# VH-VL binders against Stromal cell-derived factor 2-like protein (SDF2): the designs that were tried, part 10

Target 1, 181 residues: Stromal cell-derived factor 2-like protein (SDF2), of Arabidopsis thaliana (Mouse-ear cress) (q93ze8)
Amino acid sequence: VEITYGSAIKLMHEKTKFRLHSHDVPYGSGSGQQSVTGFPGVVDSNSYWIVKPVPGTTEKQGDAVKSGATIRLQHMKTRKWLHSHLHASPISGNLEVSCFGDDTNSDTGDHWKLIIEGSGKTWKQDQRVRLQHIDTSGYLHSHDKKYQRIAGGQQEVCGIREKKADNIWLAAEGVYLPLNE
Key: E = the ipSAE of ESMFold2; O = the ipSAE of OpenDDE; V2 = 0.75 times the mean of E and O plus 0.25 times the DockQ between their complexes.

## First folded at step 1 (VH-VL)

Design oz4 (framework fv_ozuriftamab)
Fold by ESMFold2-Fast, scan of step 1:
Formats: structure tokens, C-alpha cells, sequence
Structure oz4 (fold): chain C 181 residues (1-181), chain A 117 residues (1-117), chain B 106 residues (1-106)
């Protein structure tokens, strides 16, 4: 299934099988911005992200997302953008990944490069991909390190500058905005 | 000012063909999907279908598929809804509405279509 | 198809009253929007994605809910709020609207 701009998707971390998750709970350290974690549950309303283009580009709703495109991911429930910056993540001390802004407030810290593993011109469901943060060069990353007090044992999500197997994500479940045939 | 301007009211007989229009202005026409929504006299809103004006790709409510054709001409920022053969049951107010990421934020003024013998 | 049922079907309110309208879906809905159709006018967007206020809409309107149950509230209804309110889902095709809630001002 093709992932288009406007689709709401769940991103599953390939190695751990946890979904990218957020809720209206801030980090207790670093930026103090809304936290982003990996969630083990298969039914989770806080794991949907809307695929959106960078403002001012020619990309339109319903267009396929090309390999190498710069995109934004908006958390559906809280309307905040998947974000990163030069703050330390709480467990591993890597780059913090948070949610920032709203429907009218977005900055370059919300920009991620879609990297499709192998060959492939456009993003499809279950395809192995990496998301590289533009400003920091950090790859969206997770691992089998869980918060004991924060998020009830959910996994840390952070950014690291090295390509590793732990940087692979798949678009798993989705709600598609299909007006293409 | 962003607006959608629809063609004027129509009075037709069963079996006649008809095409109504919806012209967008004040925005980039190809950046938004366009939907057609029907409202029979005294009834609620019913989605008929929509179009991606950039690609020409369409989606229809199965109830109307094959009965109507949705199209768009991006060179003049206009969407169309067309019947090859009208029926009395097509009597309704027809609205066009632009959509971005699932919600319809701007609506046309409506085109009243009356089909009677 | 996802069917949306609104409650109540109609109500009469006095200026300054709090109005609550609910929308129940037969299946879980990811995107729920609310529209107002004033008498003789086109529908206009009030709330998108359950809880976000549309541009130009007064802040006396608010939305909430998730899954199958959604609510639209008017904290202090004004005379210009008269009309029919519709919920609409954008999770599955065909797109569907609720049957409408008619709000009249006494």
C-alpha cells in the first residue's frame, strides 16, 4: 500500500516491534517538550502520525512520498510535530526526540529525510526505512531500554548519528487518504 | 479571498444530461481535493465523491458510481459534476467543498438541481 | 460503511445556554469533523480532527472525543448559532455525515 501525504500511519521499530508513540506528558529533563516513546501495545490511539510535507514545497495531498524526501510527521492526537534538537535523551544520553509546536507553529527541527533501504522510488507500507533528522543528522532510533518511571516501561526513542539496525522502521497500520483511483 | 463559486440553478427533465461547475479562486487549485456533497430537500448531507485536481484521480460513493462523473480542469481552476441521464431522484442541492488532510474547510454556495417532468 | 448517529436530533436553547451535541460511530474513527449549516446557507467547518477550532470560529465552540464517541459543545450559545450541526468521519470510504442536530434559539 502506497503511503501518501495526508496518510496517518503507525511507525513500527523493526528490531523491537514497538510503535512510535507520544502523549501530552513532557520530559522531566532536557527540553521539557512533549515526550516520544516506543509503545508495545498493538491497539494504541496515541501512535498515529500524519505524513506532511515541508511548508512551501510543491508536494500535495495524495502524492506519493519519494525516497529522499524531506517530510514532517504530525502526531494526530496532540497536533505536535516529531522533533529533535541538541538535548540529551533521558536514558542513553543520545539526541532527544520530542514533539513540538502545533498546526500553526513548525520549525526546521521538525524536518526528517525519508531514506528507503534498498531500491524503491516511493514509500510503501512494510518497507524498511530510516528517518534522518535534517538539522542534527541523527537517525530516528530506539532500543530495548525502557523507562522505569516515565511512560510505564515504554522504550526510549532518540536520535543517533550512526546507521545501525536499530534505526530501521516500517509503516505498519495506517489510515489512508486515498483519492487516487 | 478563498472562495468556491458554483454554477446557477438548473431545471431539467428526466433523461436529460447536465454538467454543473465549481470554480476555485484565491488559492492554488491543485493543492486541495474537491468533493461533491448532495442534500435532498429536507434531508442531511451525503457525500458523492471527490477528485484530486492535480492527478485527475477520483473516488466515488458506490451509490453514485456510474451515475455521475466527477472531473476537473486545472487550467481554469474548475471542478465538474456531470450526469448523462437525470432522474427525478437527483433533485437536490449540490455543494462542492475543498479538502485538505480530511476536512472540508471551504464550501461553494450550492447549485439547486430540480428534475421534474 | 461507518454510520454516525447524533444526539439529540433537535433542541431549543436560550441565548447563553450551554449546548452539547454527541456523535456516535459504529466503528472507531480516526478523523472526526464538525460542520454548521445555517438556514439557507452552505455548511461551514467548525471543528476538525475532533478538537481543533477552525479558522474564524469563535472559541465558545469546542470538540472532544476519540474512538466511537465524539462531542461538540457551545459554552454560551448566541442567536447566530442557529442551524443544523453535522459530524463527519474521514476514516473509511464512503465518507459519511451524521443525520444532523437542529439547534433553534428561543
Amino acid sequence: as target 1 above (181 residues)
Amino acid sequence: EVQLVQSGAEVKKPGESLRISCKGSGYTFTDYYMHWVRQAPGQGLEWMGGINPNSGGTGYNQKFKGRVTISADKSISTAYLQWSSLKASDTAMYYCARELYGYMDVWGQGTLVTVSS
Amino acid sequence: AIQLTQSPSSLSASVGDRVTITCSATQSVSYMHWYLQKPGQSPQLLIYDASNLASGVPDRFSGSGSGTDFTLKISRVEAEDVGVYYCQQYSDYPLTFGQGTKVEIK
Scores: ipSAE 0.005, ipTM 0.520, lowest interface PAE 12.7, mean pLDDT 87

Design oz5 (framework fv_ozuriftamab)
Fold by ESMFold2-Fast, scan of step 1:
Structure oz5 (fold): chain C 181 residues (1-181), chain A 119 residues (1-119), chain B 106 residues (1-106)
Amino acid sequence: as target 1 above (181 residues)
Amino acid sequence: EVQLVQSGAEVKKPGESLRISCKGSGYSFTDYWMHWVRQAPGQGLEWMGGIYPGDSYTGYNQKFKGRVTISADKSISTAYLQWSSLKASDTAMYYCARGLEYYDSFDYWGQGTLVTVSS
Amino acid sequence: AIQLTQSPSSLSASVGDRVTITCSATQSVSYMHWYLQKPGQSPQLLIYDASNLASGVPDRFSGSGSGTDFTLKISRVEAEDVGVYYCQQWSSYPYTFGQGTKVEIK
């Protein structure tokens, strides 16, 4: 199934099978921004992300997301954007990944390049992808390092500048908008 | 009961190679960071680097990167600190210490390995 | 790298005295930990994340602070508390320690 702009998706980390998750608890690690983690459960209402274009583009709801497109991912429940910056992540000291802004406030730290593995031209469900942060060049990354303070065995999500097997994500569950003709 | 047991004291000459060890027991070795901290004679503590044994991810203090190698063998719950060529300035007490992930405090420490490098 | 400066560098106290040690950072620190190294022994964790008492540590020890200034207090010092106290930060790599505060009992 095609992933179109306006679709709400869950991103699953290929190696760990954890979903990209956020909640309204901020990091204590200097930035104070809303935390982003990997969540082990598939039934989690805090793991939906709305696929949005960069402001000022011609993309509209239902349009396919092309390989190499610059996109934003909006956390459905809190309306904040998947974000990164030059702050250290809490467990590993890599690039911090957080949620920032709201429906009316977004900056370039919310911009991610969609990199599709292989020869696919548009983003599809269950396809192997990387998300590279535009400003830092960091890849959205996770690993089996667990937060001790956050209940439920939640794992660190961070950014790293190297391409690794742990940078691969798949769009798994979601509410998919129909592809425009 | 959590224990970190380090290898015994070493006396070496400049230019020699050395590997010291730290064996963890009483906990899941692959779920915690293992760090190395040095203490030169009469001086304070200095962090050298650490490893997460679950995936062998390492972090180094830039002062020591390229001078030492940190590794781990998860099949025997042992972390290593290795020099290819020792210098007199490597004379120090070397501690291994376990790191808590979120707090990143060092909650358990090995007994220390004294390394003396002299000609 | 964040530099940590402890004050005082050394002190002498009598059993039952209140002891206060401070740690000042060149930048804001989110995580500050405190350790005690008794003579001839490995360091041991006293306080983690500024104010949390480590397992097995007597409640006469307490920690406080945020931002750039942190404090370790011993409400009534005991003879067994002799040693060097170190603060440590983890807000930025590399992890750094303060220079140490030597506490002597006499």
Scores: ipSAE 0.008, ipTM 0.523, lowest interface PAE 10.4, mean pLDDT 87

Design oz6 (framework fv_ozuriftamab)
Fold by ESMFold2-Fast, scan of step 1:
Structure oz6 (fold): chain C 181 residues (1-181), chain A 120 residues (1-120), chain B 106 residues (1-106)
Amino acid sequence: as target 1 above (181 residues)
Amino acid sequence: EVQLVQSGAEVKKPGESLRISCKGSGYSFTDYWMHWVRQAPGQGLEWMGGIYPGDSYTGYNQKFKGRVTISADKSISTAYLQWSSLKASDTAMYYCARVGDYYEPYFDYWGQGTLVTVSS
Amino acid sequence: AIQLTQSPSSLSASVGDRVTITCSATQSVSYMHWYLQKPGQSPQLLIYDASNLASGVPDRFSGSGSGTDFTLKISRVEAEDVGVYYCQQWSSYPYTFGQGTKVEIK
C-alpha cells in the first residue's frame, strides 16, 4: 500500500514497536512546545499524522511520496506540525522534537526529508524509512528511555545527527488515500 | 508510608451536584498521576480518567468525558472528581488510584473508596 | 477500545489447589497487570507487566503471557486468597479491565 499526500498514518519505531504520539501536554523544559513521545498502544487516536507537502510545491492530495521528498507531518487531533529545533530533549539531551503551529502557521522547522532504506522510489506501508530534519540534520529517533511525567510508559522521541538502528520507522496503521495516476 | 484517603459516603438525589476527594500523603503528590476507577454495584472495575497534578493535564475515558470533571489542588495534595448533575446510574463505589512513575505504569496504591448512592 | 475477557468468570477451590485464571485481549497489549479485590476491600496490585510480582505479594502468585493471552496462577491457594481477580491493560486509551474472576474457597 502506497503512502500518498493526505494520508493519515501511524509511524511505528522499528526497534521498540512504539508509535509516534502527541497530545496537548507541553514540555516542562526547552521550548515549552507540545510534546512528542512514543506510545506503546496500537489503538491510539493520538498517533495519527497527516502527510503533507511543503507549501508552494506542486504535490497534491493522492500523489505518491517520493524517496528524498521534503514533507511535513501534521498531528491529526491537534493540527500542529512535527517540529524540531536546537533545544535539548528532556531525558537524553539530544535535539528536541515537538509539535508547533496550526493549520495557518508552519515554519521551516516543520520540514523533514523522507529517506527510504534500500532500493525504492516511493514510500510504502511497512517500508523501513528515516526522517531527517532539514534545519538541524537530526534524524527522528526513539529509544527505551521513558518519561516520568506522561502516562502509559511513553518513550522519549528526539533528533540525533547520526544514522543508527534506532532511527528506523515504518508507516504501520493508517487511513490511506488512493494513489493518483 | 504512602496513603490515599478518600472522602466519606454520599447519598444524593438525581440532579444534585457532588464533589468527592482523594488526599495523597507520604509521597510527592505532583510527581504521580492520580486516576479514578468506578465500580457499579455487583459489577467490575471501570477506568474513568486521571490527572497529573504537576501541570493539571487530564485524560478521560470518552464514556465519562463531559459528565464528570477531574481536578487537583497541589497545595493540599488532593484530587477531585465532580458531577454537576448526578443520575441514578452514577450509583457506584469510586476509587482513586496512584500510577507509579513512568518506569512503573500501573496502579500501585488505591484509596479505600467512596460510595455514592443516587436515588429518589 | 481493547476488550479483556477473563476465564473462568468464577471458580470454587479447596485450600491447597492450583488456580489458573486467563485473560484474553481483542488486540495485542504491551502491558498487562493483575489486581485482587478481597471482599469489602479496595483492589490491590498482584502482578505488573505480565510476570513481575508486586512488593509484599506471596510467591505462590505468578503471571505469564504476551500479545493477546495472559495467565495468572496460584500454586497453592489459601483461604485469604478469596476475592475477585482483575486483569488490566496499560497499552491503549481508554485503559480497560477484564470483567473479573471470582475465586471462592470451599
Scores: ipSAE 0.007, ipTM 0.477, lowest interface PAE 12.2, mean pLDDT 87

Design oz7 (framework fv_ozuriftamab)
Fold by ESMFold2-Fast, scan of step 1:
Structure oz7 (fold): chain C 181 residues (1-181), chain A 123 residues (1-123), chain B 106 residues (1-106)
Amino acid sequence: as target 1 above (181 residues)
Amino acid sequence: EVQLVQSGAEVKKPGESLRISCKGSGYSFTDYWMHWVRQAPGQGLEWMGGIYPGDSYTGYNQKFKGRVTISADKSISTAYLQWSSLKASDTAMYYCARDTYYYDSSGEPFDYWGQGTLVTVSS
Amino acid sequence: AIQLTQSPSSLSASVGDRVTITCSATQSVSYMHWYLQKPGQSPQLLIYDASNLASGVPDRFSGSGSGTDFTLKISRVEAEDVGVYYCQQWSSYPYTFGQGTKVEIK
């Protein structure tokens, strides 16, 4: 199934099977911005992310997302953008990944390059992809390092500049908008 | 039974240091956040920050960051709120509150509160 | 920061009356909680996540709402329900509370 702009998706980390998750719980270190973690359960209302273009592009709701496109991911429940910056992640000391802004406030720290593994031209459900942060060059990354203070043993999500197997994500569950002709 | 017991009322002068406490009992202290909420005389509630005692991670309302320090000693199940230099504007009732809130929303947020510590700062 | 405005600021009710308090947010809130502070006491949790009744709270209390508008209802107010009611959001850091609604029983 095509993933189009305006679709709400869950991103599953390939190696751990955890979903990209956020809640309005701030980091206690680094930026103090809203935290982003990996959640082990499939049934989680805090794991939906709306696929949005960067401001000023011609992309519209229902358009396919092309390989190499620069996109934003908006956390559906809190309306904040998946974000990264030069702060240390709490467990690993890698690049912090957080949520920032709102429906009208977004900056370049919210911009991610979609990299589809292989020769696919547009983003589809269950394709192996990487998300590379534009400003830091860090890949959206997770691993088997768990926060002990969060119910369900939620995992650290961070950014690393090295291309590794632990940077692979798949669009799993979602509310997919129909593809425009 | 869960209890949060706070230290007694304080009367201080501007510029003095102060540390107030909140002791938890009847539950696993390291498994819950402890938050601090202030209430100035005749005013509403204002969240100051909190700490997760299991790893000493802290979160602050930026309005209070640098003005107060939140800490905890898990060996005696006690959380602290500290000022290095009090101001008259710090006059308020200070509450601690336990947060069982988790990302899965299975816990009840701010389910138990301490009795409050009245801090009066005047010249 | 998300600002919460409660309505009314105060009300006077007779025992047995239905009481309705609203809380309006300047932007969408995913988690809204309600607290009661009785005179001379600490706040106590009444409703969490918009509509869930907290442990030990009588079922005459209920909550509803989503987005920017939330409501707390007391189906049949009792004398012990006197106090100040606060809404609180956990959608954006920092936590914020409404200004409070004072409920007096006549």
Scores: ipSAE 0.007, ipTM 0.502, lowest interface PAE 10.4, mean pLDDT 86

## First folded at step 2 (VH-VL; framework fv_mogamulizumab)

Design mo12 (at its last look DockQ between E and O 0.89; V2 from the best seeds 0.73)
Fold by ESMFold2-Fast, scan of step 4:
Structure mo12 (fold): chain C 181 residues (1-181), chain A 119 residues (1-119), chain B 112 residues (1-112)
Amino acid sequence: as target 1 above (181 residues)
Amino acid sequence: EVQLVESGGDLVQPGRSLRLSCAASGFTFSNYAMSWVRQAPGKGLEWVATISDSGSTTYYPDSVKGRFTISRDNAKNSLYLQMNSLRVEDTALYYCARETYLDYGMDVWGQGTLVTVSS
Amino acid sequence: DVLMTQSPLSLPVTPGEPASISCRSSQSIVHSEGNTYLEWYLQKPGQSPQLLIYKVSNRFSGVPDRFSGSGSGTDFTLKISRVEAEDVGVYYCMQGTHWPYTFGQGTKVEIK
């Protein structure tokens, strides 16, 4: 299935099978912004992200997302944007990934380059992709490092500047808007 | 505005029961684990109980195990501590506090409610 | 239970001078996965406790950078680089690695 602008998707980390998750719990340090984690394989209403273009482009709802496009991902429930910056991530000390802004407030720290693995020209469901943060060059990354003080096991999500197996994601479940004709 | 407000503290005789309440506002209560921490007059902090975000798991120290029960009602944004078989040594200001799976500790605390157990 | 021991118990400080508080655990509080859940709380006179430091050395959001935590295994330190009047109160370390959670007995910081 084609992933188009306006679609709401769940991003699954290929290696761990955890979904990209957020809710209105802020980080304890660094930016103090809304946290982003990997959530285990339970049905989760907090793991939907709306695919949006960068403001001022010609892309419209229903258009295909091309390989190499700069996009934004809006957390559906909280309306905040997937964001990164030069703060340290809580467990590994890599680049912090957070949620920032709202429907009317967005900045360049919300911009991610879609990198499709292989020769695909447009983004499709279950396709292996990387998301590279424009301002930091960090790849959206997760790993087996878990938050463990209270039992639960959500995983750290961070940015890392090296291409690794641990920064491959798939668009898994979603509400996919039809491709424009 | 994030707030926790305790109530239910009273003067009570040894062997009796009290139920404390903690009302949460300004945040999504169901996303946080909750704890009770007490402080005897002029003394230090002592952890009393923790309950998971869903309410399915509870934790107690041996000093209150079997006498105290922590519970929550996520629909009402409320936390409770049922205290049975009260002892003079349970006299303390009782705080509720929230905590999170993000590995930082108890970041928001209420003002406390005073429990005095004496004859 | 893990015993947490603080020293000193009373720490009179001249304003602008540094302060240092020690916290020792009776056994290792390093979690099996490598994280150390050592926290510092401040209780100002007449107020509820507030979180200062978590996981040994991380300042909680909004905490001034004059506060720093360090240590490993069983030996931990909280430092205030330049004590200000607003820093007066009782400081507690706490371990969250092992159930039950345990606090140190507290260190009272006072202005001389």
Scores: ipSAE 0.649, ipTM 0.863, lowest interface PAE 1.6, mean pLDDT 92
Fold by OpenDDE, look of step 4:
Structure mo12 (fold): chain C 181 residues (1-181), chain A 119 residues (1-119), chain B 112 residues (1-112)
Amino acid sequence: as target 1 above (181 residues)
Amino acid sequence: EVQLVESGGDLVQPGRSLRLSCAASGFTFSNYAMSWVRQAPGKGLEWVATISDSGSTTYYPDSVKGRFTISRDNAKNSLYLQMNSLRVEDTALYYCARETYLDYGMDVWGQGTLVTVSS
Amino acid sequence: DVLMTQSPLSLPVTPGEPASISCRSSQSIVHSEGNTYLEWYLQKPGQSPQLLIYKVSNRFSGVPDRFSGSGSGTDFTLKISRVEAEDVGVYYCMQGTHWPYTFGQGTKVEIK
């Protein structure tokens, strides 16, 4: 299945199988923005992200997402954008990944380069990809470091400039819009 | 504005019951674990109970286990503490506090509600 | 239960001077997965407690950098590099690694 702009997808961390997750809980450190974590559950409404183009580009809803394209991911429920910056992440001290803005407020910190592993030209479901943050050059990253203060530990999601196995994500569950012909 | 407001504190005799409430506003209540912490007059802080975000898990110290019940209504943005078989040593200002999955601890506290247990 | 022992219990301080509070746990408060959930709270006069430090050494949002936490295992310290009038109150350490949560006795910081 082709991943098209406008599709609502869950990004699954390849190594841990946790889904990229966010909800209305701000960091108490770093940016103070809405937190982003890895969630172990498959069924979770807070793990959907809408693939969006960068404003001013020609891409539109239904278009395929090309390897190398700069995209934005909007949290479906809170309408904030997947974001990163130079703040330290809470657990590992890597680059903080957060959710920022809203439907009318976005900046370059919301820009991620889609990198398809292998020779694929367009983004597809279950395809191994990396998301590299444009401003920081950090790859969307997760690891087996968890928040454990209370029950239901979630993984830290952060940015790291090193290209590692822990940077691989797959579009898993989702609602995929048809490809424009 | 993020805030917690406790209520229900009263003067009661030993053996009686009392139910405290905590009204949350300014944040998504259902995303947070919640706790009760009490402070006897002129004394330190004592943890009383914690409930998970969904309400599926609760925790108590031995001092109140079997007598106190923490609960929540996420639709009403409300936290509760049912206090049964009250003792004089339960006399305290009772705070509600929120906790997150982000391992910060109790980052927001209410003003407290006073419970006095006296013969 | 994990016993948290603070020292001193009373700490008079001259404004501008540093302050140090010790907190010792009766057993290790390192989580099985490696995190140490030692928190510091400040209760200013007539106010509710407020979070200062989490996980031993991390300042909570809005907490001035004159506050610092350190330690490991069973011994922890809160330091104020230069005490200000607004820092007056009772400081509590708390371990959140083991149930039940337990607080120290509190350290009353006052201006001389």
Scores: ipSAE 0.798, ipTM 0.911, lowest interface PAE 0.6, mean pLDDT 96
Fold by ESMFold2, look of step 4:
Structure mo12 (fold): chain C 181 residues (1-181), chain A 119 residues (1-119), chain B 112 residues (1-112)
Amino acid sequence: as target 1 above (181 residues)
Amino acid sequence: EVQLVESGGDLVQPGRSLRLSCAASGFTFSNYAMSWVRQAPGKGLEWVATISDSGSTTYYPDSVKGRFTISRDNAKNSLYLQMNSLRVEDTALYYCARETYLDYGMDVWGQGTLVTVSS
Amino acid sequence: DVLMTQSPLSLPVTPGEPASISCRSSQSIVHSEGNTYLEWYLQKPGQSPQLLIYKVSNRFSGVPDRFSGSGSGTDFTLKISRVEAEDVGVYYCMQGTHWPYTFGQGTKVEIK
């Protein structure tokens, strides 16, 4: 199944099976922006992300997402954009990944390059991909470093400039809009 | 503006019961764990109870376990402390405090509500 | 229960000078997953406590960089590099690694 602009998807970290997650809880460090973590649960309404084009480009809802495209990912429930910057992530001190903005406010810190592993030309469900942040060059990354003080177990999500096995993600569950003909 | 407002403190006799409330506003209450911390007059801080964001897990020190019950109503953005079998030693200003799943500790506190237990 | 012992209990200061507060735990407060949940709180006169430092050495959002935390094992320190008048109050260390959470006795910082 093709991933199209407008699709609402969960992004699963291949190695740990945790899904990219956010909710209205700001970091108490770094930027103070909305936190982004990896979530272990199978059912989680806060793990849906809407695939959006960068403003001012020609891509429309229902178009396939080509290898190398620059995209935005909007958190479905809070309407904020997946974002990164040079602030330090809370556990590892890598690049902080947050959610920022709203339906009408987005900046270049919300822009991610889709990199398809292998030779595929368009993004498909269960395909191994990386997301590289345009402004910082950091790959969306997660690892077995957890928040555990109070009934926790969510993983840190951060940006790392090196290609590693831990920056491979799969489009998993979701509502996939039909491909335009 | 993020706020926590405690209420229900009173003067009561030993052996009686009292229910404290904490009203939360300015943040998504159901995303946070909550705690009660008390401070006896002229003394330091003592942790009293913690409840998880869903309300499914609770923690107490031995000094209050079996007598105090922490609870929450996420639909009403409210935290509660039911205090039974009160003792003079329970006399204190009772604070509610917010905790995050991000391991920062207690990042927002209320102003407290005074409980006085005396004959 | 983990006993948290602070020293000194009273600390008169002159503004502009450094201050240091020690906190010792009766046992290790390193969690099995490796983090140490040692926090510092300030209670200014007539106010509720406020979080300053989490996980030994990390400043909470909005806390001035003149505050620094350090330590390991059972020995921890809060330092104020240049005390300001607004820094007066009672400072508490707290461990959140083991149930029950426990606070130190407090260190009252006041202008000399």
Scores: ipSAE 0.551, ipTM 0.838, lowest interface PAE 1.8, mean pLDDT 93
ESMFold2, look of step 2: ipSAE 0.280; ipTM 0.721
ESMFold2 (binder alone), look of step 2: mean pLDDT 94; pTM 0.956
OpenDDE, look of step 2: ipSAE 0.749; ipTM 0.902
ESMFold2 (binder alone), look of step 4: mean pLDDT 94; pTM 0.955

